# Designs tried in a protein design chat: VH-VL binders against NAD kinase (nadK). Part 5

Target 1, 268 residues: NAD kinase (nadK), of Syntrophomonas wolfei subsp. wolfei (q0aze0)
Amino acid sequence: MKIILVNNRFKENTEKKAQEIAGQLSALNVEVIIDNGLDEPYAGTVDFIMVLGGDGTMLRAARRYGQRAIPVLGVNMGTVGFLSNIEINELAEYLPLILREEYSLEARMMLEVAVFQQQSLLTRVFCLNELLLRSNSPRMLSFALEISGQKLEPYRGDGLIVSTTTGSTAYSLSAGGPIADPQLDAFIVTPVASHIINKRPLVVSPEREISLHLLEEREAIIGIDGQIKMDFGAENRVLIKRAPHPLLMVNLKAKPFFTSIDRSLQRQ

## First folded at step 1 (VH-VL)

Design Oa3 (framework fv_oberotatug)
Fold by ESMFold2-Fast, scan of step 1:
Structure Oa3 (fold): chain C 268 residues (1-268), chain A 129 residues (1-129), chain B 107 residues (1-107)
Amino acid sequence: as target 1 above (268 residues)
Amino acid sequence: EVQLVESGGGLVKPGGSLRLSCAASGFTFSDAWMSWVRQAPGKGLEWVGYISSETYGGTTDYAAPVQGRFTISRDDSKNTLYLQMNSLKTEDTAVYYCARETYDYWESGSLDYYYMDVWGQGTLVTVSS
Amino acid sequence: DVQMTQSPSSLSASVGDRVTITCRASQSISDYLSWYQQRPGKAPNLLIYAASSLQSGVPSRFSGSGSGTDFTLTISTLQPEDFATYYCQQSYSTPYTFGQGTKVEIK
């Protein structure tokens, strides 16, 4: 059995804990690869991915490994989050179930984002939460949104978010988007500080293709899961599709989504 | 214009508390990882801690000398970063800077190379009897 | 913690001089190294990130090199505005740590 341990490189305690867990797993004849974010994603085949950290660490793991159809378990290191399933102090209790493959899986949709310059592909990335198009200056953007060949009226504002249902509680929520059941597959298209009266969030079939481009030259940025940043100009185009594979999240412990989000919202 | 402005510094007694603010403008504050860095009079720079972006969960980390005493928080609706300082010691006397952490990307599109590209002017905190 | 040590702690130079400052990490930090300039009474300013990448707006006379444990900042032709203190900083692991600083003074 081969497991990837994904940790947050910026937390010394997480690095030490990853080494400790790796030693324990090796003693049980499990091969362990540690991914702290510094190297390229591990290229070999693995049986399981264990993410040690908060939601941000899970987002990184999903981008690096989510398309491989491998079980991914979020282990919380003390920060409240939505993408972890168990706490670190519970890992020893659940480890026998992990090693015997006695758990259920929940599929979470992902986005495939392709960025072009003219007709040339610049980059292709996957993400769990969202793509953000935003102004990188005080000036509003003017941009075109096209959904499966249907051209909408031009948008004018600070930007746009194209989110998964998992991402509905992340940046899309802050921008006024709806809370979506993550068991559903849908794109949520949420305007950021739109200056066009009554531009509302859209909930769109995940079978649709979404494209974005600027209608005039502005300083703009494409952000992926709040972690990848790319300059975006009038010569660029982005194409967003449902990714070929969902992230397969491990369920060892019941975590009711609606109760969790309700508690989180009352803390604001 | 991207700008960070600290406020809230002043004179406090040992064991006291103080809250610093950092007002951000000219960028999407909610997307940014933010750090506090301090500098004691005539000394070098010392990292205090960071807070991640809203999407990353607003997670925090701290240098050992301030762990358990200082808390970093943010109010993205007000574009403001905070540093709550409790149980202040004389060795906490310093100019406190807020700084925006930014990132670069690989050809693969992965986030890497965190660095502090924009700094505030600093606010002086003096802890003495 | 990763300890960062700069050499020299201070140097005297004249306008037009080539200035070299070194920074050593107590363990390998790959290329997760930034250089900052701090003029007297001012906030730090980013010069170099990822060991060798020049920040936008920073004059080309500044350059960085190195990887692993040994890093160098070079100012090819010192200008009057370059009399300042320079700091290296690692972001390989937390806590982030700075070197003690190198003060570049006029002769």
Scores: ipSAE 0.000, ipTM 0.407, lowest interface PAE 15.1, mean pLDDT 85

Design Oa4 (from Oa1 with heavy chain D102P Y103E E104Y W105D L106W G107L D108S S109E Y111G F112M Y114V; framework fv_oberotatug)
Fold by ESMFold2-Fast, scan of step 1:
Structure Oa4 (fold): chain C 268 residues (1-268), chain A 125 residues (1-125), chain B 107 residues (1-107)
Amino acid sequence: as target 1 above (268 residues)
Amino acid sequence: EVQLVESGGGLVKPGGSLRLSCAASGFTFSDAWMSWVRQAPGKGLEWVGYISSETYGGTTDYAAPVQGRFTISRDDSKNTLYLQMNSLKTEDTAVYYCARGPEYDWLSEYGMDVWGQGTLVTVSS
Amino acid sequence: DVQMTQSPSSLSASVGDRVTITCRASQSISDYLSWYQQRPGKAPNLLIYAASSLQSGVPSRFSGSGSGTDFTLTISTLQPEDFATYYCQQSYSTPYTFGQGTKVEIK
């Protein structure tokens, strides 16, 4: 069995714990690859991915490995979040189940984001939560939103979020988007500080294609899962689709999503 | 206009306390990872600590010289960042800057792209 | 901790000159390197992020290069407003560390 341990090297606790866990797994004849985010994703075949950290670390793991159809387990390291299934102090209890492959999988949709300069593809990335288009200057944006060939009235404001249902509790929530059951597949399109009062979040089929471009030259950026930032100008276009493969999340114990989000809203 | 404005600096005796504030405007403060950076008179820049966005859990980290004495916090409803400084030492004398970024702790591409004007803290008898 | 060392610590150059400042990390930091400019009495300004990406609004005479441990900031045609101290900074791991700074004197 070969397992990737994904950690955040900028958190000293997770790096040390990854080394301890790797030692324990090696003693059980499991080959361990440690991914701390510095190098290219491991290119070989693996049987399981264990993510040590909070939601941010899981987002990185999903971007790096989510399209490979490999089981991914989130192990919480003290950061409050929605993407972990067990706590670090529970890992020893659950390791035998992991090694015997005694768990269920939950599929979470991902976004495929393609950025073009005119007709040339500049980059393509995958993400679990959202794409954010935002102004990078004091001027509001004027931009076009197209859904499956249907051109909407121009948007004016600070930006737009295109989110998965998993991302409904991230930036989309902060911008006034709905809380969505992560078991549903849908795009959530949420305006950011729209100057047009009657613009509402949209919930659309995940089979639709969403296109964005600026109508006027402005300083703007595209953010992906809050971890990748790219300049975005009037010469650019972004196309958003459902990614070919969902992230396969490991369930070792019941996760109380609605209770968890209800408690978290007390803090916000 | 994207802007950060610090306040709360001044003179304090060794062992004293000060709270610095940083008022943010022109951007969605709650999405931003925020840092404090200081500069002693005639010296270079020294990172003090950061606080992550609420999406990342509002986690904090500090440079060793201030660990246990300084606390970074944020009030997203007021678009304000704070630095609570306790048990101040003469070597804490510096101009303190608040800065936006880096957005996430493993993503360097953003840098610290917006800085306040700085506020002077003098720790002296 | 990752230690950042800049060279030279200071230099003097004429308007129109090409100026090169180097920054060395004590361990590999990939491209997690930013360059800042600080004019006397002012706050720092971001020039370059991700080792080679020019910050919006920064003149094209500034460029960055390098990866791993060795990084370079280049000013292709020095202008009077470029009199300043320049700092590199790594954001690869906490604590985030700055170089000691390079002072550029224009005559």
Scores: ipSAE 0.000, ipTM 0.417, lowest interface PAE 14.4, mean pLDDT 85

Design Oa5 (framework fv_oberotatug)
Fold by ESMFold2-Fast, scan of step 1:
Structure Oa5 (fold): chain C 268 residues (1-268), chain A 124 residues (1-124), chain B 107 residues (1-107)
Amino acid sequence: as target 1 above (268 residues)
Amino acid sequence: EVQLVESGGGLVKPGGSLRLSCAASGFTFSDAWMSWVRQAPGKGLEWVGYISSETYGGTTDYAAPVQGRFTISRDDSKNTLYLQMNSLKTEDTAVYYCTTDYWGSEYYYGMDVWGQGTLVTVSS
Amino acid sequence: DVQMTQSPSSLSASVGDRVTITCRASQSISDYLSWYQQRPGKAPNLLIYAASSLQSGVPSRFSGSGSGTDFTLTISTLQPEDFATYYCQQSYSTPYTFGQGTKVEIK
């Protein structure tokens, strides 16, 4: 068996913990690859991905490996979040089930984001939470939104979010979007500080294609999962669709979504 | 207009406490990792600590000189970052800046937005 | 902790000059290095991230290079607005650490 350990490169203590876990797994005849973000994603075949960290480390793992249809387990290292399944102090207890492949999988849809300049593809990325289009200057954006070829009335405001249901509790929530059951497949389209009172969040089929482009030259960015930032101008177009493969999240322990979000909202 | 505005600086006696605020506008504050950086008069930049976004668990980390005395927190509903400073020492005298702290999947993007700074003077 | 050392601590230059500032890390930090500019009385601004990537809006006369332990910031044709103090910063591990700064002064 070959396992990738993904850890948070900004914390030296996670490197030490990753090495300790790798040693334990090697003693059980498991081949281990450590991915701390410093190198390109491991190109070989692997059987399992173990993410050591919080939601941010899981988002990175999903972008790097989510399209390979490999089971991904989130192991919490002391941070609080929605994407981990077990705590680090529980790993030894659950490890025999992992090695015997005795777990269930939860499929989480991902976005495929393709950025064009005219007809030329500039980049293609995958993400678990959302794409954000926002102004990078004091000026409001004027932009076009098309859903499966249907042109909506122009948007004016600070931006737009196109989110998965998993991302409904991240940036989309902060911008006024609905909380969605992450087991549903849907795009959530949430305006950011729209100046048009009738612009409401939309919930649309994940089979639809969503395209965005600026109607005026402005300084704008597109953001991916709150981690990747790209400049976006009037010559650019972005196309968003359902990614070919969902992220396969390992479920070893019941983690009730609705009680977790309810507690989080009461705290705020 | 992407902007950070610090406030709450002033004169305080050794052993005292002070709370700094940083008001964010023009961007989605809840997505941003935020840092505090200080600069003693005539000296270089010194990182104080950071707080991650809610998506990353709102985790904090601190430089050794302030560990156990300073606490970073955020109120995303008010778009405000805080630095609670306790047990202040004369060597804490500095201009305190709040910054956005942005990381991509493959590398760190750096501290791309900075406030104007607020002066904290710790003196008897 | 990763210690960052800049060289020189100060330099004098004229408009039109090529200026080179070096930053050395006490251990390998891959390319997790950013460069900042601070003009007198102003907050710092980001010039370069990931050792060599130019921040949006920063003039192309600024460039960065290096990996591992040795990094360089170059200003190809110094302009009047470039007289400032420059800092490198590592983000490979916490605590994040800055170099001591390099002051670029008028000759």
Scores: ipSAE 0.000, ipTM 0.393, lowest interface PAE 14.3, mean pLDDT 85

Design Oa6 (framework fv_oberotatug)
Fold by ESMFold2-Fast, scan of step 1:
Structure Oa6 (fold): chain C 268 residues (1-268), chain A 129 residues (1-129), chain B 107 residues (1-107)
Amino acid sequence: as target 1 above (268 residues)
Amino acid sequence: EVQLVESGGGLVKPGGSLRLSCAASGFTFSDAWMSWVRQAPGKGLEWVGYISSETYGGTTDYAAPVQGRFTISRDDSKNTLYLQMNSLKTEDTAVYYCTTEGYYDILTGYWDSYGMDVWGQGTLVTVSS
Amino acid sequence: DVQMTQSPSSLSASVGDRVTITCRASQSISDYLSWYQQRPGKAPNLLIYAASSLQSGVPSRFSGSGSGTDFTLTISTLQPEDFATYYCQQSYSTPYTFGQGTKVEIK
């Protein structure tokens, strides 16, 4: 068996813990590769991915490895989050189940984001939560949204979010989007501070293709899962599709989505 | 190594102004929500205010005693947090700490930690004649 | 504003003792309570968040409990490095408020 341990570089104790866990796994005849985010993703065949950290670390792991159809387990390292399944102090209890492959998998859709300059592809990335288009100055944007070739009336405002259902409780929620059952596959398209009052969030089939471009020269950025930021100008176009593979999340114990989000919303 | 270092403290006359800086390293500063907390000599901790990440709009909130006099800002290109203090009073004499609200992933809307998990060493501000 | 009241203001203890500090909120704050330790001349450090979750790197002798309005911090077996001032803090609503502190002193 070959396992990747993905850890959070922002926490020094997490790197030490990753090395300790790697040593324990190696003693059980498991080959371990540690990914702290500084190097390129491991290119070889992998049987399992263990993420040591909070939701941010899970988003990075999903971006790097989510398209490989490999089981991914979130192990919480003392931060509170919604993408982890077990706590670090529970790992010893669940490790025999992991090694025997005695767990269930939950599929979470991902986005494929392609950024063009005119007709030239600049970059292609995958993400678990969303793409954000926003102004990088005090001036509002004017931009075009197309859904499967259907051109909507122009948007004016601070930006737009195109989210997965997993991302429905993230920035889309903060911008006024709906809470979506993560068992559903859909895009959620949520305006950010729209000047046009009647621009509503849209719930769109994941088989649709979404494109965005600016209608006038403005300084804007696109953000991907809050971790990748890139400049976006009138010469650029972004194309968003459902990614070829979902992220396969490991379930070792029940985590109640609706009661968890309800508690979180009382606190926002 | 995750680290915060404050600077800019010193002696100021009542009614004066002072700007504090907090230099961040070892994490993605632009994704972090940041707070200022102060402690008067021999007294307890008092929250001053916060600023959200740049992607979330850099929104601010303040404790009542400093509202209208203090301004929190950030320069993500320099990984630096600021506290501009105007119309200083003797009651503002304190050690000022910058803190993270935890690694807050802005697009997920979820905390990588609750509570203030990284603190600077503090910088002393003395307001006296 | 949510007011946080700690008791006791100070206590004397010996190495090996079990120490309990309490914190009361003026209104329900669910589990939005953190505990901090401050050694003399040092910045505070986070011990417990979400009322009962132990911060990474903090020794297991520290534990937190409670919800709503009443919270406790327990040190099961006091060590020499634990003589410090302890603060609770609510993050349920702004302004965030701290308790007045509990000083743990050598008996």
Scores: ipSAE 0.000, ipTM 0.398, lowest interface PAE 15.6, mean pLDDT 84

Design Ob1 (framework fv_oberotatug)
Fold by ESMFold2-Fast, scan of step 1:
Structure Ob1 (fold): chain C 268 residues (1-268), chain A 124 residues (1-124), chain B 107 residues (1-107)
Amino acid sequence: as target 1 above (268 residues)
Amino acid sequence: EVQLVESGGGLVKPGGSLRLSCAASGFTFSNAWMSWVRQAPGKGLEWVGRIKSKTDGGTTDYAAPVQGRFTISRDDSKNTLYLQMNSLKTEDTAVYYCTTGYSSGWYRGYFDYWGQGTLVTVSS
Amino acid sequence: DVQMTQSPSSLSASVGDRVTITCRASQSISSYLSWYQQRPGKAPNLLIYAASSLQSGVPSRFSGSGSGTDFTLTISTLQPEDFATYYCQQSYSTPWTFGQGTKVEIK
């Protein structure tokens, strides 16, 4: 059995813990590859991915490996998060279940984001939470939103979020979007500080294609999962679709999503 | 509302065969891990075996007393679970229950829904 | 295989009593333990999962505790409908195994 351990290079305790876990797994005749984010993704075949860290580390793992249909387990290293299933101090207890494949898989949709300059593809990335289009200056944006070829009235404001249901509790929530059951597949389209008073979040079929472009010259950026930033100008357009494969998340124990989110919102 | 309805039980001679069926409704059957649990008259509960959802590999596991003699299968298009019982022994006499575990898979191996059971009697 | 042993095998009690049933595993099963109630002639009903989590719709007088090898089911104030047989079950490793049962009878 071959396992990738994904950790955060810039957190000293996660690097040390990854080495300890790699040693434990090697003692059980498991081959271990450590991915700390600095090198290209491991290109070989693997049986399982274990993510050591918070939601940010899981988002990175999803972008690197989410399209390969490999089970991914989130192991929390101390901060509260939505994408981990077990705590690090529980790992020894659950390890026999992992090795016996005594777990279920939960499919989480991902976005495929393609950025063009005129007719030329500049980049294609995948993400688990959202794409954010926002102004990078004091001036509001004027931009066009098209959903499966249907042209909506122009948007004016600070930006727009296109989110998965998993991303409904991330930036989309902060911008006024709904909390969505992550077991549903849908795009959530949430305006950011719209200057048009009746612009509402939209929940649309994941089979839709969403297209964005600027209607005026403005400084703008697009953000992916809050971790990747790209310049976006009037010559650019972005096309957002459901990614070909969902992220396969490992469930070893029950996580009561709605009670957990309810408690988190009340404590803040 | 979740319902599990077993059928196919009856009287059979030692060495004979029976096929049990369990019709499921009220939940997404294709996502559920399904088990058979039996109870001999006046005795306790004994797990017979399980089948995982196709998404989780569709594999089967069996208790030692039935290994090699019983086969669990499923037809997701009909929302039906099956237990093929071969080379039946008198000690297989029991009420057979169709059970479903936690369908989201977050915690496996507890049985939150049960059918009413179907009686299998193995005697000469 | 993990063997599950319950004690007592039977007990007699009166309405209003506090009832405690114990379950012991032959090896550590962490918190992978469930409790079931079976009334005469009926199918079993899930009461507790993950050692201490109350199943939706189950009265709060039922509670579970324990981890590792030793577990308890407590009924704080026994009601007439609670006269039944109770089973523990481990879900740590296949084959899933049940305790032999504890019959709660009227005194």
Scores: ipSAE 0.012, ipTM 0.535, lowest interface PAE 8.4, mean pLDDT 87

Design Ob2 (framework fv_oberotatug)
Fold by ESMFold2-Fast, scan of step 1:
Structure Ob2 (fold): chain C 268 residues (1-268), chain A 125 residues (1-125), chain B 107 residues (1-107)
Amino acid sequence: as target 1 above (268 residues)
Amino acid sequence: EVQLVESGGGLVKPGGSLRLSCAASGFTFSNAWMSWVRQAPGKGLEWVGRIKSKTDGGTTDYAAPVQGRFTISRDDSKNTLYLQMNSLKTEDTAVYYCTTHKYYGSGSYLPFDYWGQGTLVTVSS
Amino acid sequence: DVQMTQSPSSLSASVGDRVTITCRASQSISSYLSWYQQRPGKAPNLLIYAASSLQSGVPSRFSGSGSGTDFTLTISTLQPEDFATYYCQQSYSTPWTFGQGTKVEIK
């Protein structure tokens, strides 16, 4: 069996714990590759991915490995998040089930984001939560949104979020989007500080193609999962589609999504 | 209209080599993940191998019976998929189908949504 | 490897019959299960993906259900064009594997 351990080397406790776990797995004849985020993703075949950290580490793992159709387990180290399934102090209890493949999988859709400069593809990335288009200056944006060839009335405001259902509890929630069951497949399109009173969040089929471009030259950025930032100008266009593979998330115990979000909202 | 047309099949002796081609049209080939699936006469379907799009890494995977003997490649400028078959065995006798993987939201379960008509490879003395 | 086992291997039916074909995976594959129809001398055709999603253009008499290890394909009212061989296929992990096929023959 070959496992990738994904951690955040900038958090000392996760790096040390990753080495400790790698030693334990090696003693059980499991081959371990450690991915601390600094190098290129491991290019070989693996059987399982274990993410040690919070939601941010899981988002990075999803971007690096989510399209490979490999089981990914989130192991929380610290504050409770939405993307982890077990706590680090529970890992020893569940390790035998992992090694015997005695777990269920939950598919989580991902976004495929293609950014063009004029007609040329500038970059293509995958993400688990969302793409954010936002102004990078005090001036509001004027931009066009097209959904599967349907051109909507122009938007004016600070920006727009195109989110997966998994991302419904991230930036989309802060911008007034709905809380969505992550087992459902949909794009959630949430305006950011729109000057048009009736611009509402949209929930659309994940088979739709979404495109965005600026109608006026402005300083804007595209943000991906809150981790990647790219300049976006009037010569740019972004195309958002469903990614070819969902992220396959491991369930070793029941996911308390609705109770977790309810508790999170009540603690404010 | 999506169309896949296989060619290159024929009779070959054990130990020989053969290269199959699949000409694709009606979709953006460069974005597609492609597979070869074979079917021995009167038998069931058997997956041979897969190649991802170049943007997704261009990696290949193979079924154990063909690993080390078969190579899948693609030429996006010609919209063509290839299967190079070396060290052929009588067990490789089959109709070889070129197929593309369906792209659709969560649960992109990658079914084989488009199939070519197939090309027959017969390995016999 | 994930082994896919279909039952029955063959069945005889008449036009208008309800036909049920089952498929069992050797380990949990979640909903990563597709069903294909192959008419004699033709290439396979996708009927159902993600265990229960009907492919565009496929008649509504076809339906799929199941998750984990046990799956079923149902043809509610068999038509003359439905006499064919049916295959299940898992796409959970490589190598992707097919069931051995179920041949639906005229009674």
Scores: ipSAE 0.000, ipTM 0.397, lowest interface PAE 19.6, mean pLDDT 86

Design Ob3 (from Ob1 with heavy chain Y102W S103L S104K G105Y W106S R108Y G109Y Y110G F111M Y113V; framework fv_oberotatug)
Fold by ESMFold2-Fast, scan of step 1:
Structure Ob3 (fold): chain C 268 residues (1-268), chain A 124 residues (1-124), chain B 107 residues (1-107)
Amino acid sequence: as target 1 above (268 residues)
Amino acid sequence: EVQLVESGGGLVKPGGSLRLSCAASGFTFSNAWMSWVRQAPGKGLEWVGRIKSKTDGGTTDYAAPVQGRFTISRDDSKNTLYLQMNSLKTEDTAVYYCTTGWLKYSYYYGMDVWGQGTLVTVSS
Amino acid sequence: DVQMTQSPSSLSASVGDRVTITCRASQSISSYLSWYQQRPGKAPNLLIYAASSLQSGVPSRFSGSGSGTDFTLTISTLQPEDFATYYCQQSYSTPWTFGQGTKVEIK
């Protein structure tokens, strides 16, 4: 068995913990590859991905490996999050089930984001939570939203979020979007500080294609999962589709989504 | 071990040109967004600009004082970052640092890898 | 551009003191703020990223707090190696900008 341990080398001394876990797995005849974000994603075949950290580390793992149809387990290292399944102090208890492949998988949709400069593709990236278009200055944006060839009335405001259902509890929630059952596949389109009173969040089929472009020159940013930031101008457009493969998330213990989010909202 | 080593600094007259190099080792350079930061003698830090990875578009951003005069480029086959400085002014006198953060996420995770710097002196 | 202003520009302290440095942004930068330490003659070292996250290998006596426009760096128990200049830096929007620096000097 070959496992990738994904950690953030530069966050909360998780590198040392990842080395300790790798040693424990190696003692059980598991081949371990550590991905701390400094190198290219491991190109070889692997059987399992274990993500050590919070939601941010899981988002990075999803971007790097989510399209490979490999089981991914989130192991929380102390900060409450929505993408982990077990706590680090529970790992020893669940490790035999991992090694026997005795777990269920939950498929989570991902976004495929393509950014263009005029006719040229600048970049294509995958993400688990959302794409954010936002103003990078005090000036509000004027921008066009097109859904499967249907041109909507122009948007005016600070920006727009296009989210997966997994991302419904992330930035989309903060901007007034709905909480969505992560077992549903849908795009959630949430305006950010819209000056048009009737611009509401939209819940859209994941088979639709969403495009965004600015209607006037402004300083804007495209943000992806809160981790990748790209400048966005009037000559740019972004195209958002459902990614070809979902992220396969490992369930080793039941996590009741609705009671967890309800409790989290009481705390915030 | 992750390391950045700058070179190419020296004395140049106003209006002259100079090219700095930054040799990267210990990480996959082609995935990293790279920045240049400078510091005039006895003064504070000033961001010069950045270049994104080719996968993320290879685009560059610059601070206003250097826009149109400086060009950032990279050669991924040589793991080397460049800063081409043209139309140099006395106020460009500074130690120039090559820097990167955790891959392309330095906007969130900060710039945690820095070279030792190379001194550029612009005077007659 | 986002302007970053540090306070104070310099301070004198003794080993064992609690030191607090503040940084103010001219507009909201959320949590996209880093703190750096620069010892004389050396390159800067990252101490804190995302306003409050301690960089790996940095002593726990360093801590950061704040969001939006007002941020603080605290050194709970100043050590001899902490006499240095400290910089805040925003990465919310380009161009990235640094504060003017705070020099922590031996009293």
Scores: ipSAE 0.000, ipTM 0.384, lowest interface PAE 20.2, mean pLDDT 86

